VH-VL binders against Protein STK_02290. Designs and how they scored, part 48

Target 1, 225 residues: Protein STK_02290, of Sulfurisphaera tokodaii (q976g0)
Amino acid sequence: QEQLVAVNELNENLGKVLIKIARDSIANKLGILKINLEDYLSSLNDPILNKKGLAFVTLETYYGNSTSLRGCIGYVEAVAPLKEIVSKAAIAAAFSDPRFPPLSKGEFDNIIIEVTVLTKPQEIDVENRWELPKKIKVGEDGLIVEYGILYSGLLLPQVPMEYCWDEETFLAETCIKAGLEPDCWLNNKVKIKKFQGIIFREEKPKSEKILIIKPSEVKCKKEEI
Short names: E, the ipSAE of ESMFold2; O, the ipSAE of OpenDDE; V2, 0.75 times the mean of E and O plus 0.25 times the DockQ between their complexes.

## First folded at step 17 (VH-VL; framework fv_acimtamig)

Design x02 (from o04 with heavy chain N54S K101S Y103S Y105S, light chain Y49S K52S; at its last look DockQ between E and O 0.71; V2 from the best seeds 0.00; counts 0 for: pae E 6.7 > 2)
Fold by OpenDDE, look of step 17:
Structure x02 (fold): chain C 225 residues (1-225), chain A 126 residues (1-126), chain B 106 residues (1-106)
Amino acid sequence: as target 1 above (225 residues)
Amino acid sequence: QVQLVQSGAEVKKPGESLKVSCKASGYTFTSYYMHWVRQAPGQGLEWMGIINPSSGGTSYAQKFQGRVTMTRDTSTSTVYMELSSLRSEDTAVYYCARAESYSNSYEGYPHFFDYWGQGTLVTVSS
Amino acid sequence: SYVLTQPSSVSVAPGQTATISCGGHNIGSKNVHWYQQRPGQSPVLVIYSDNSRPSGIPERFSGSNSGNTATLTISGTQAMDEADYYCQVWDSSTYVFGGGTKLTVL
């Protein structure tokens, strides 16, 4: 995974393409579009899109003045080109998020798509595990917690911002996400990785205008997770 | 189309080892986890372990710890399961099964098996 | 260890609704998956994450999960639905299957 897409390789144009990939993938699965998805993805020859990458796709239902989460799926490992990861994640977010029923055709036009592309995760190395919070910056860093193959959890940089978490809470919640105890980050056997991300988001459903959002700009929703 | 093709039936004696292969096609091999599940004759399904084809990382059911080894060959998109010190109770159909490796904001991995191999019958008898 | 309990067998007339239960302590807080296994065949995923249906699975298959019981429901049962059905969850870093239910269509 030495050749992952870097955040600085991405621009607004590529962001638009990523959003389009996500939207078209979902549309195709719904039968709104009738394309060969594999051919479609293969036709995208941008070298950046063909590099391996990490990405999450978030779907939100748009109500005009508010939005609600409708699905969010990503992959912890960059095992495929970014364009394929985004397509796969989008389909999974729409139809395989266990928190939500599969997306219906009637919902499609009211969905906002958000694509978060992640930097290469880096393991945080500290002599004292109690120092970990000092190595993390809420509003910038996402976290991955790993303990063996079965315990793995990832939280995006914008998540602690949305829930008004501090660094220690962020660690604890990521432990929980991994299926571990909240204090798992104190265990030297547990790997803690951090990464950054760039967020591309539709301004409105199916909007031509794509927003580039910094995690630090995300507002606290003051909601319970 | 996703296909998992397993090796053929085997007959073993107690104390021997079995090694079953599972060749994957129709999808990106390293993008999904692979599991092994067995089924004794007339019995239910029993999970044996998981392997990450990308990293080679594994985790085994407690029952098989020290006796089972799962490996993969990325060049051939094949996963292997080896079970040593065979007993008569190991007589079963052994399945490889694919699982998603994605995560969401709250629930983590889905932990279900969306595609299965055709199964490999292994008979252990004296 | 976590245990899933299924009835050993369920019988239903063609066209009627079959229900197969899967009991487990606080199973409603888990994601339950269901597999169909016809005689001599490999298991097939028919329901995942309590109530989601994979592509290719008929709409007559549905799932629910609440409290201590998950339920697979097959409406308008057909002869081809005769099979063993297994529920499955993930618990404490292991994967647990129910004992299976033989569905007979009479």
Scores: ipSAE 0.238, ipTM 0.719, lowest interface PAE 2.5, mean pLDDT 92
Fold by ESMFold2, look of step 17:
Structure x02 (fold): chain C 225 residues (1-225), chain A 126 residues (1-126), chain B 106 residues (1-106)
Amino acid sequence: as target 1 above (225 residues)
Amino acid sequence: QVQLVQSGAEVKKPGESLKVSCKASGYTFTSYYMHWVRQAPGQGLEWMGIINPSSGGTSYAQKFQGRVTMTRDTSTSTVYMELSSLRSEDTAVYYCARAESYSNSYEGYPHFFDYWGQGTLVTVSS
Amino acid sequence: SYVLTQPSSVSVAPGQTATISCGGHNIGSKNVHWYQQRPGQSPVLVIYSDNSRPSGIPERFSGSNSGNTATLTISGTQAMDEADYYCQVWDSSTYVFGGGTKLTVL
């Protein structure tokens, strides 16, 4: 039977395991860690990791007092256990994000890994589409815009916090990510879904210490001078 | 090891239907989209449509809308493409092709085909 | 509607650099993907998103895309590179392939 991971089931130790899954999956693909990945994942018997789940893996290049995006891939259909989703997302973020060349062995020790576990996306039900901004909470919700099977866009809950967006801007930017006009959210054929997430992040490359971050805690990168 | 194994070559008459299968292995079947692309003899590649194996949802190229049906069987990890009312110009090699179903926070849905089946030759002759 | 134009053939000597063009109106604003199809075989992805190489594709394959032209470049061309090459984009709600370029290594 289907069992879906709830964000509230994940503690610091499980967050460390999720990050380790991501890092070991990348290391295996680089040839740094010589394991059978299928056997490795099968050995992880924690019942929470074996529930179906939704996750994004974000890689950042570490520069000491700053970082820059190096890859970010996720899956929002709960079709496999969380452990497998994290493994697949990590590999995709490292090697299949078209914004970046495949991760090299030389980069492996200088990236920070971040795993964002998501709740099941829920379609927002409104009588009047103009009410959608009122049903969305920046700092809590991520958004998915879908129009048919070919147009889909997603923004994680931390993104509007990083850019200091209001709810209408958040909707418009998610439409643009889907390849649609900024006002697509007013179109009744377009599905708008929301979800929540929790962030587990290495403090430094390969560190045992991790940070647990709620999206509401993400600081706006824009400041008044 | 990702494999897409298609059903064997077929010879058809005009007005009949064809149904090509594509059996996937070496990955989680429901985590990737499947496309169908055909290639007439001596011609280029032509996209026919896409199926989401998880939901069964489909979208078809305008040219084939009304004649093509794509289905899947998750228990056998198999996608099917059925083309009805065949004509001689439907003679082609039919390929299944896999695509990522991921989303990234900056670029949306990817639109390329990373693995292809071996192809199924369908000949439509009178 | 959206059309991708490729030359029908390109010939190069072994060891030389081959370039295969893919023309389209404002193609520089699109993500261009390239497939190799050897005789009697299915297509293989060699470049995605203009200039990204899948794992297992030799470094001699590269791509660029600006203005109205995307280009697949194969440096140090080998006999095994003899194949048909297709560019591809997604446009609005459909996938468009170029007509294909036959690369001959003489």
Scores: ipSAE 0.048, ipTM 0.633, lowest interface PAE 6.7, mean pLDDT 88
ESMFold2 (binder alone), look of step 17: mean pLDDT 92; pTM 0.942

